# Ledger of designs, part 41: VH-VL binders against Jerky protein homolog-like (JRKL)

Target 1, 218 residues: Jerky protein homolog-like (JRKL), of Homo sapiens (Human) (q9y4a0r168to385)
Amino acid sequence: LQPEQIYNADETGLFWKCLPSRISVIKGKCTVPGHKSIEERVTIMCCANATGLHKLKLCVVGKAKKPRSFKSTDTLNLPVSYFSQKGAWMDLSIFRQWFDKIFVPQVREYLRSKGLQEKAVLLLDNSPTHPNENVLRSDDGQIFAKYLPPNVASLIQPSDQGVIATMKRNYRAGLLQNNLEEGNDLKSFWKKLTLLDALYEIAMAWNLVKPVTISRAW
Below, E stands for the ipSAE of ESMFold2; O stands for the ipSAE of OpenDDE; V2 stands for 0.75 times the mean of E and O plus 0.25 times the DockQ between their complexes.

## First folded at step 18 (VH-VL; framework fv_patritumab)

Design o1 (from i7 with heavy chain R53T T57E; at its last look DockQ between E and O 0.62; V2 from the best seeds 0.65)
Fold by OpenDDE, look of step 18:
Structure o1 (fold): chain C 218 residues (1-218), chain A 120 residues (1-120), chain B 113 residues (1-113)
Amino acid sequence: as target 1 above (218 residues)
Amino acid sequence: QVQLQQWGAGLLKPSETLSLTCAVYGGSFSDYYWSWIRQPPGKGLEWIGEIYTSGEEYYNPSLKSRVTISVETSKNQFSLKLSSVTAADTAVYYCARGDYQYFGSYFDYWGRGTLVTVSS
Amino acid sequence: DIEMTQSPDSLAVSLGERATINCRSSQSVLDSSDNKNYLAWYQQNPGQPPKLLIYWASTRESGVPDRFSGSGSGTDFTLTISSLQAEDVAVYYCQQYYDTPYTFGQGTKVEIK
């Protein structure tokens, strides 16, 4: 397999209403001065090939099935693949759906466009949210997931965290930029920030992650 | 068992500000939208507005200019302010719980209601 | 705003007989993406808040007797009490939550004939 045909996916939580300047994450909760912890969280899964040149749309798991901020937007046109789960966590069902409906088709399209064989491997760490390898396989068997041994996973994870950290930094920077442009006070901006807004921002943040950042993580 | 308890002044003069508070017991506060609904004596129901713990809020356009709904998450409470009241604002006011999962709210739990009378 | 219109305004039905209340919305409250009708029914007794009976047009709230049922789709909905009981004397309201502002029907008073 070529580097173009090797993919990795990793998940992270995001308190999407947390702003760096006045909001901090304490003990797993986003806190605003003078306010109770904000519990607006999503799970984000990043996926890209070893070259970094193919970044899949982010997979985002939110709490609401139909967020109110989506009322005027077709979910199919979102800059991310949105899923819902009661706790806004990745689970076996969502991962499988993502693999079958998003990963496989997008990878096929990419490889086809590059004139490569439509064969690929998704490298994953061992997580309780990941389905058995046997069910993560395309219909033709050419695209499949492979779990890394713990010893190998430990080598990859730090690099993955670097990619995620970069994305999160980009996201926060983007929000601050938006706030500055709007000229509103931070509290007002925070109150007006919707999940839809956050999804667009995080998608942009992901797009800004350079391929070299991803490739170096391998 | 989820219970909504509401309180506030029941008698107002014209031009005063209505102020009601609703406290939520026995359930999650962060996973629902919280609404205020009013009912004039002998009439139907009018939705006033709703708020989520994130600060996301929606108001009935007919009342938007006079209505403020706020949330105090630390107390599991949310409040209603209605400014410049007139006789037309005389009604039983209800707090109610709405679902967060979908685009809109149906109301599965209600407060007992607070009669607010506006008279000179 | 989505206008909700109920019919009739009042209904007198004999004990044990079927009561039917209709509700019409000025526009569809059916979401094509999930095929759900954003329509609820409430029962209200004097001096009490409304009680949720039906949501998603046809899903019965927990604890609600099975003699209550909701049907319909799009703009036309029906609440049916298959066998009217004495405790069913009340005012009934439909409500759409497809769009804000949420709106209620004007109510239907159900009495015993």
Scores: ipSAE 0.860, ipTM 0.930, lowest interface PAE 0.6, mean pLDDT 93
Fold by ESMFold2, look of step 18:
Structure o1 (fold): chain C 218 residues (1-218), chain A 120 residues (1-120), chain B 113 residues (1-113)
Amino acid sequence: as target 1 above (218 residues)
Amino acid sequence: QVQLQQWGAGLLKPSETLSLTCAVYGGSFSDYYWSWIRQPPGKGLEWIGEIYTSGEEYYNPSLKSRVTISVETSKNQFSLKLSSVTAADTAVYYCARGDYQYFGSYFDYWGRGTLVTVSS
Amino acid sequence: DIEMTQSPDSLAVSLGERATINCRSSQSVLDSSDNKNYLAWYQQNPGQPPKLLIYWASTRESGVPDRFSGSGSGTDFTLTISSLQAEDVAVYYCQQYYDTPYTFGQGTKVEIK
């Protein structure tokens, strides 16, 4: 079982309409240490293998079933895997759908492209949002999930705040860059920022996370 | 039961700015689009625009150069400003709640309306 | 803009009889991604705000009597009052919410003949 066949996933909230606290206080919502805005939050799940060479498309859970900003977009070409839930929280049903419909096929395709056996494990903590591991396996049983005991999980849970924090920094830096390049005043930019814009930016931010950052987190 | 209460000046002179406020009671203010819709006397309905609490705004192109809709989330309120009014802006103005889950809004709760008269 | 045209402009119907109002849109309001018709119907009594009757072309709002039904798809829609009651005397509007600006039909006044 090679490091490329070992995967981990972890979840974070993203307040996608808030500016980083380090750059400036700008009219609009801001993040501050020890506080967060509940408005305009999505849940993001990052998933990658131990080498960091395979970063899966982000899984994003939002509130709206058909967000207004998606109307002009082919949802099959979204840069993330989008799910909806009343509170924008990951739940058991969404996690199982993601595993069966997204994780297994994408992992199988990646391993096939590398000439590796189509056998992999997804290492998880034992969170209430994660289903029973017996139902998290491919039809042939070769791609499956394994829950770690709390003492092992604290030592071997690489998609922790380090990787997630890097992605979030990339996201906020990219938002600032886009505002400058578009020539919009800052108030107009934040008024116009849509969920779709945020999804493209967070996907780019995830892509910018280097494999070495992921592999070091192991 | 959700209730929308409106207020604002009902008599204006040409070139003044129409300003109306709508307060939302008995329900969530977040996770909805909030609209203004008007009806000239004896005529049909015209959608003016909508706003989500996060700042996504959509306006009727016929009015967008003169219209601003804003939210005050801490007060569960949203407002309409329509600048440079003329007699053609005389109408009953309604605030309304719109669906948020799909690509557009139908309106399930309406304010009682505010008659705004612009003197000729 | 999507134009909404109602027919007829006014309609006189005897109590207990069926009233039928047609609404046509200049473009389809059926979205292929969710297979939903973005069309609503409203009732407006004099001096009152509109009241939602039907959304998604055929879904009845809570508290709306069963005698109100909506049908149609794409560009052609119908509101039917199966057995007209005295309280149904009002002006009825269709509304598309497929694209901004959301637009209403010109209204159909329903009267007792």
Scores: ipSAE 0.470, ipTM 0.755, lowest interface PAE 1.8, mean pLDDT 84
ESMFold2 (binder alone), look of step 18: mean pLDDT 93; pTM 0.958

Design o2 (from i7 with heavy chain Y106H, light chain S33Q; at its last fold request DockQ between E and O 0.60; V2 from the best seeds 0.66)
Fold by ESMFold2, fold request of step 20:
Order: structure tokens, then C-alpha cells, then sequence
Structure o2 (fold): chain C 218 residues (1-218), chain A 120 residues (1-120), chain B 113 residues (1-113)
């Protein structure tokens, strides 16, 4: 299998209304103090191939089935794949649905566009929220998941601290930049931030993760 | 069983600020929108606004310039402030629980209501 | 704003007979993505808060007698009380919750004839 055919996914919590306590205004127009934020959380799943050249849309698990902020937005036009779960946790049903309906088709399309055999493996760490690997196969068996042994997983966690940390840093920096450009103070910013705003920002943050950052994590 | 208990001053002079508080008992404060709804004596219902625990709010545009809804999650409470009241603001004010899962709220639990009268 | 208009304003019905209340919205409250009608019905007795009867246009709230039913879609909705009881004498309101501000109909007073 070529590196383009090897994928990894990993999950993280995102406290999307959380802002750093300490910041400096780079443009020098004003100073913003550290402050406390409300801990609203979603689960984010990142998925990319070993080269980092194929980054799938983030999978986001929130609590509401139809969040208020989505009202005027077709779910097909969202910058992420949104699912709902009572606690905003990934679960077996959501993971299997994502694999069958999003991962497999998108990987096939990518590999076909690159002239590669439509065969791929999704490498996962062992998690109780992930289905049994025997269930995670495409109809033709060519695209499938495989769980890494614990000793190997600790060495080859490609979406772990480096990639996820970079994405989260990009997210918070982007939120702060938008606030400063609009001239809002931080209190007004907290009141106005919606889940939809956060989804667009985290999607942009994921797009800003460079392929080399991903490939080095392997 | 979920119960909403509300309190606040019932008699105001024109130009004062209406202030009501609603406390939630017997159920989760999380994962619901919390609304204020008013009913002038002998008249229909008017939705004032809603708040989520995050501070996310939606207000009736007719009142938006004068209304503030706030939440105190540590006490399972939310409150209404309506500034610059007039006689037209005389009504029974209800707090109510709304759905979080969809684009809007129907209201399954209501407070008993607080009559607020704005004098001549 | 979505305006809600109920008809009639008042209704007198004999005990055991059917009562029918209509509600019309100025624009559709049916969402095409979830295929749900964001319409609720409430019963209000004097001096009491409203009580939820029906949501999603036709779903009965727990503990509501099965003589209460809701129907309709889009802009036209109906609350039916199949066999009026003495305790059903109240004012009834429809409510849309598709767009903010959420709005209520003006109310329909149901009385025994």
C-alpha cells in the first residue's frame, strides 16, 4: 500500500467557547485581558492519509440534532460532517455511519483521482467507541479498518498531540483574529459566538494544518 | 419532577427596570433553552426571549433594545431584565422550559407566573 | 415575524360533541430538512399558565387525553377535541416555533353550549 492509501483517525474534545487566558494584540490597537470562558464541548474526529494530501472533512459530534444556528444552512453545505449524540460523544453507531457513508466513498474518489488502486486501510487506536474492525469494511473488502496494537499505537499516533494541538491553536488564533478585526471586545465576542461560527472556524483551522505536519506525525 | 419557581418585584413605576428570576428544580438545567413569556391581563401570549447555559440568547425584536436575559448556571437560575418600563409592560410574566434539539422551542414546563404592574 | 391566526375567536359546543379549532400561519412552519411542522397547541385555564397539549402539529404530550388531536401541515392546522368534557372549557392557543420570535395565535375560547 502507498502512503496515500494509509489513513488514520483520532478524536479530541473541543471547548469551542474557550479562549486563552493570556493574549497580546499583535497589531497594537488594544490589549485584551485573560478571562474565563464557558466550557461548551463537541467531539472532533480528524482523518487524513499518511501524506497529509487527503484531509477529510472533520467529523463533529454535538448535542443538538438541529442546532439553532444551523437554521438557514443546508446540512450538505456545512464545512464539517455533523452528527448528534446526547453527551456530544462519538459512539459506535456514528463511527460506523461515518465510515460507510463518508470515509469509504471519499477515499475511493481520492484514490481514483490519483490513479491508485482503490484499496486503503484506516489505522485506529483501540477505543471502546470504535466498532469491531471486522464490521469496518467496504462492500468489496478493499477499504477496511485495522486496530494498532497498544505498543505500536503509542509510537505512531499521527493525529495525536502535534496535529490536534496545531489545529486547536489555529482555531483559537482565528477566533481572536476575527474578534480584533471586527473591533468587538471579548465579552461581546462570547455572547455572539454560535456553534455554526465555531464549525466554520475549526474547519478552516483543519485546512490550515499543512501536509508536512501530518506526514511528520507518522 | 421539573419545577420552575419565579420571583421578583410586582409593582414598578414608569422608567424603572423590571427584574425577575426563575430557578429550576427537580431536573437538569443543561441541554434546554429557557424562555420568558408574558401575557397582558385578558390578552394573548408574547414570547420575550430565550437563553442557553452558554449565554446564547434570542430576543423578540419588539423588545430587543430593552431586554436582557441572563443565566447563573451554578444556581440553576435565569433572569429577565426589561428596562424603561411603561404601562404597556403590565403583564403576567412566565418562565418556561424549551427544547434544545431543534430549531425552536415548544414549552413543556412553565412557572406559575408573576404579575408585574407598571403604575400610572 | 410569522403571524398566527386562530378561528373562531370563541366556540360553544355541547358536552360530548366535537370541537374544532383552526390555526393559520402567515408562512410555512414546515422545515424541509427534518420534515417537521413546528406547531404546538396549548390549553390555558383562568389564573394558570398554559399547558402543552400537542407539538410537532400532531404529537400528543404525555398525560394529555386521547380526545385531543392535532392535524395539518405547512400553514393550516387544526386542534380537535373529539368529545368535549366539562374540564375542557378553556382558552386554546396555537404556537409556531419555527422562527424567532416564536408567536402565538390570539386564542380560542371554548365553552359549553
Amino acid sequence: as target 1 above (218 residues)
Amino acid sequence: QVQLQQWGAGLLKPSETLSLTCAVYGGSFSDYYWSWIRQPPGKGLEWIGEIYRSGETYYNPSLKSRVTISVETSKNQFSLKLSSVTAADTAVYYCARGDYQYFGSHFDYWGRGTLVTVSS
Amino acid sequence: DIEMTQSPDSLAVSLGERATINCRSSQSVLDSQDNKNYLAWYQQNPGQPPKLLIYWASTRESGVPDRFSGSGSGTDFTLTISSLQAEDVAVYYCQQYYDTPYTFGQGTKVEIK
Scores: ipSAE 0.487, ipTM 0.765, lowest interface PAE 1.9, mean pLDDT 85
Fold by OpenDDE, fold request of step 20:
Structure o2 (fold): chain C 218 residues (1-218), chain A 120 residues (1-120), chain B 113 residues (1-113)
Amino acid sequence: as target 1 above (218 residues)
Amino acid sequence: QVQLQQWGAGLLKPSETLSLTCAVYGGSFSDYYWSWIRQPPGKGLEWIGEIYRSGETYYNPSLKSRVTISVETSKNQFSLKLSSVTAADTAVYYCARGDYQYFGSHFDYWGRGTLVTVSS
Amino acid sequence: DIEMTQSPDSLAVSLGERATINCRSSQSVLDSQDNKNYLAWYQQNPGQPPKLLIYWASTRESGVPDRFSGSGSGTDFTLTISSLQAEDVAVYYCQQYYDTPYTFGQGTKVEIK
């Protein structure tokens, strides 16, 4: 397999209303001095190939099946792949759905566009949220997941965290920029921020992650 | 076993500000939208607005300019302020629990209601 | 705003007989993506808050007697009490929650004939 055919996915939690420059995370909560704690959280899964040139849309797991902020938006055209779970956590079912309905088709399309064989491997760490390898395989068997040994996973995870950290920095910077442009006070800003807004911002943040940042993580 | 208890002043003069608070007991405060609904004597029901723990709010456009709904998550409470009241604002005001999972709220738990009378 | 219109305004039915209340919305409250009708029914007794009976047009709330049923889709909905009981004397409201502002029907008063 070529680097274009090797993918990695990693999950992270995001308190999407947090502005670290003005607030702190205390006991798992975002706190602004003199203001209410913010506990709005989503799980984000990043997936890209070893070259960093193919980045899949972010997979985002939220709490609500149909968030209010989605009412006026075509959910089919969200900048992310949105799923819902009671605790806004990744689970086996969501991961499998993502693999079958999003990962496999998008990877096939990408490889086809590059004139490569439609064969690929998704490298994953050992997480309780990941299904067995045997169920993460395309119908033709050409696209499949493989779990890394724990010792190898531990070496890759810091690099993956670097990619995630970059994305989160981009996200925070984007929100702060928006706040400055709007000229609103901090309380009004976080109050008005919706999940939809956050999804667009985090998608942009992901797009700004450079391929070299991803490739260096390998 | 979910209970909504509400309180506030029941008698106001014209131009004053209505202020009500609703406290939630039993159940999760974080898993629902919380609404205010009013009912003039002998009339139907009017939705005023709703709020989530994050502060996300939605208002009835007919009242938006005068209405403020706020939330105190640490106390499992949310409040209603209605400014510049007139006799037309005389009603029983209810707090209610709405659904979070979907685009809109049906209301499965209600407060007992607070009669607010606006009179000179 | 989505306007909700109930019919009739008042209904007198004999004990043990069927009571039927209709509710019409000015636009569809059916979401084609999840195939759910965002329509609820409430019962209200004097001096009490409304009580949820039906949601998603046809799902009974927990504790609601089997004699209450909801039907319909899109813009036309019906609440049926298969066998009217004395305790069913009340005002009934339909409510859409498909779009804000949430709106209620004008109410239907059910009495014993």
Scores: ipSAE 0.862, ipTM 0.928, lowest interface PAE 0.6, mean pLDDT 93
ESMFold2, look of step 18: ipSAE 0.486; ipTM 0.764
ESMFold2 (binder alone), look of step 18: mean pLDDT 93; pTM 0.956
OpenDDE, look of step 18: ipSAE 0.822; ipTM 0.910
ESMFold2, fold request of step 20: ipSAE 0.463, 0.475; ipTM 0.756, 0.758
ESMFold2 (binder alone), fold request of step 20: mean pLDDT 93, 93, 93; pTM 0.957, 0.957, 0.956
OpenDDE, fold request of step 20: ipSAE 0.855, 0.860; ipTM 0.925, 0.928

Design o3 (from i7 with heavy chain R53T Y106H, light chain S33Y; at its last look DockQ between E and O 0.02; V2 from the best seeds 0.00; counts 0 for: pae O 7.6 > 2, placed apart)
Fold by ESMFold2, look of step 18:
Structure o3 (fold): chain C 218 residues (1-218), chain A 120 residues (1-120), chain B 113 residues (1-113)
Amino acid sequence: as target 1 above (218 residues)
Amino acid sequence: QVQLQQWGAGLLKPSETLSLTCAVYGGSFSDYYWSWIRQPPGKGLEWIGEIYTSGETYYNPSLKSRVTISVETSKNQFSLKLSSVTAADTAVYYCARGDYQYFGSHFDYWGRGTLVTVSS
Amino acid sequence: DIEMTQSPDSLAVSLGERATINCRSSQSVLDSYDNKNYLAWYQQNPGQPPKLLIYWASTRESGVPDRFSGSGSGTDFTLTISSLQAEDVAVYYCQQYYDTPYTFGQGTKVEIK
């Protein structure tokens, strides 16, 4: 298998309505300027190949089946793949759906475009939200998942945290830039920020992660 | 089994501020929209506004300049303040639970109501 | 604002007869992307809060007798009580929850003839 055929996925929580500053943030909570603590969180899963040349569309898990901001929006044109779960957590069912309906088809399309064999491996850590690896395979068996041993997982996990941290920094920077360009005061901007706005911003933030940042994580 | 209990002063004079509190029992407070709805005597229902658990608010434009809705998540409570009341604000005020999962709220649980009378 | 208009304003029906209440919205409350009608029906007895009967135009709330049914789509909706009982004497309201401000019909008083 070539490095372009080797994929990794990992997940993170995002409190999309708040940005940390030099002020400390309480566990699981954050504060918007002039407002009480905000607990609006989603789960984001990033997936890319070892070269970083193929970054899959982000997978986002939120709480609401039809978030208020999606009204009059064609959800087929969202910049992310959105799923709902009562706690906004990744679970086995969502992961399997993502693998079968999103990961496998997008990886096939990419590999065809590069003239490579349609064979790939998704390297995962041992997480309770991930199905057993024998269940995670394409119909032809050529695209499949493999769990990493703990010693190898620790080498990948620090690198994945670096990629995720870069994406979150890009997200924060993009939100601040949008506020400056629109001329809003900070309090008004944060109050008006919708989930849909956040999804477009985090998708852009992921797009800005450079291939070298991803490849160095390996 | 969700129960909403509400309280506040029932008799006000013109220009005073209406203040009501609603406490939620027997269910989750998080991840719902919480509304205030009023009904003048012998008249229909008017939605005042809603608040999400995070503190995000939406108000009826007809009342927006005078209305504040707030949450106290640690106590499972939310409140209504309506400033500069007049006789037209005399009504039964209800708190109600709204759906978080979709684009808007129908109301499945209601408080028993608080009659607020604005005298003279 | 979406205006909700009910008809009739009052209705007298003999016990066991069918009662029909209409509700019309000034604009569609059907979202074309999720294909749901954002319409609810409430029953209100004197001195009590409204009680949810129907949501999504036709879905009966738990514990509501099956003599209550809702129908319609878009701008025109109907609440039907198939066999009126004495305890059904109340005021009935439709409500749209598609756009803020959420709005209610003016009410329909149902009485025994």
Scores: ipSAE 0.307, ipTM 0.698, lowest interface PAE 3.6, mean pLDDT 84
Fold by OpenDDE, look of step 18:
Structure o3 (fold): chain C 218 residues (1-218), chain A 120 residues (1-120), chain B 113 residues (1-113)
Amino acid sequence: as target 1 above (218 residues)
Amino acid sequence: QVQLQQWGAGLLKPSETLSLTCAVYGGSFSDYYWSWIRQPPGKGLEWIGEIYTSGETYYNPSLKSRVTISVETSKNQFSLKLSSVTAADTAVYYCARGDYQYFGSHFDYWGRGTLVTVSS
Amino acid sequence: DIEMTQSPDSLAVSLGERATINCRSSQSVLDSYDNKNYLAWYQQNPGQPPKLLIYWASTRESGVPDRFSGSGSGTDFTLTISSLQAEDVAVYYCQQYYDTPYTFGQGTKVEIK
């Protein structure tokens, strides 16, 4: 397999309503002076190939199936793949759905566009949120997931240290920039920030992650 | 009140694998990063690695090749494995809770520590 | 890695007097976007784990006495004990969490003169 055909995915949590400049994270909660603690969290899964040139849309898991901010927006038209789970965590069902409906088709399309064989491997660490690798296989068997043993994963699995950190920094920077452009005080901005807004910003943050940042993580 | 309880073997021979587990009580296991930190006798602190409930992990590069941190969310536990231990790995090992940060963690709750001695 | 260097290595201060511990990072731990310093201070007593005192360079952890304060920005930070108490005899560590690996200073032992 070529680097273009090797993918990695990893999950991270995000308190999407937190703005560290004015909002502090204390004891796992975002707090604004004079306001209630904020616990708005999503789980984000990042996925890209070894070259960094193919970044899949972020998979985002939120608590609400139909967030209020989605009232006028079709979930299919979001800049991310949105799923819901009661704890806003990745689970076996969501991962499998993502793999079958999003990962496989997008990878096929990408590889076709590059003139490569539609064969790929998704390297994953062993996590309780990941289904058995036997069920993570395309219909033709050419695209599949491979779990790395812990001892091997520590050596060869791409580190999300730079990738996820960069994305989160971009997200914060983007929110602050938006606030600056709107000319609103930060408290007002915080109050107005919706999940939909956050999803767009998160998507942008992901898009801004350079391929070299991803490739170097391998 | 949040409490971290840790356990594991405290005496190892060279080349064996260190194995420690930390259990979290009295608080949420979610929304935090969980770390292992060690301290050789009479010396400073060294961060080993951290894990999120999703399985997201970060390791100290100095130990990456030998370290595995895992999480069992159903039990509110996370574990440390350090392979191929030597005398240099003799230390008090702490589990700790890292407050959620965008870049990293400071540690507000700690286990009592486990002395691990590597001796022939 | 970001190297953390504390000074002095040991400090003897009379009861009721001010104790000052410095911490320097090899690179800035100030984030330019949120204007936060990713720096923490810990107190450690013998046989006990470190105890968080300060985070964000200057924010005091809940339950920490007012006599403890953190200051500084960028690469230079200071932990101040305004009036040293007997129970303050311990080793103190600074820690950056701006980037992994998280790193600690070598520690400063505070004793009563």
Scores: ipSAE 0.015, ipTM 0.574, lowest interface PAE 7.6, mean pLDDT 89
ESMFold2 (binder alone), look of step 18: mean pLDDT 93; pTM 0.954

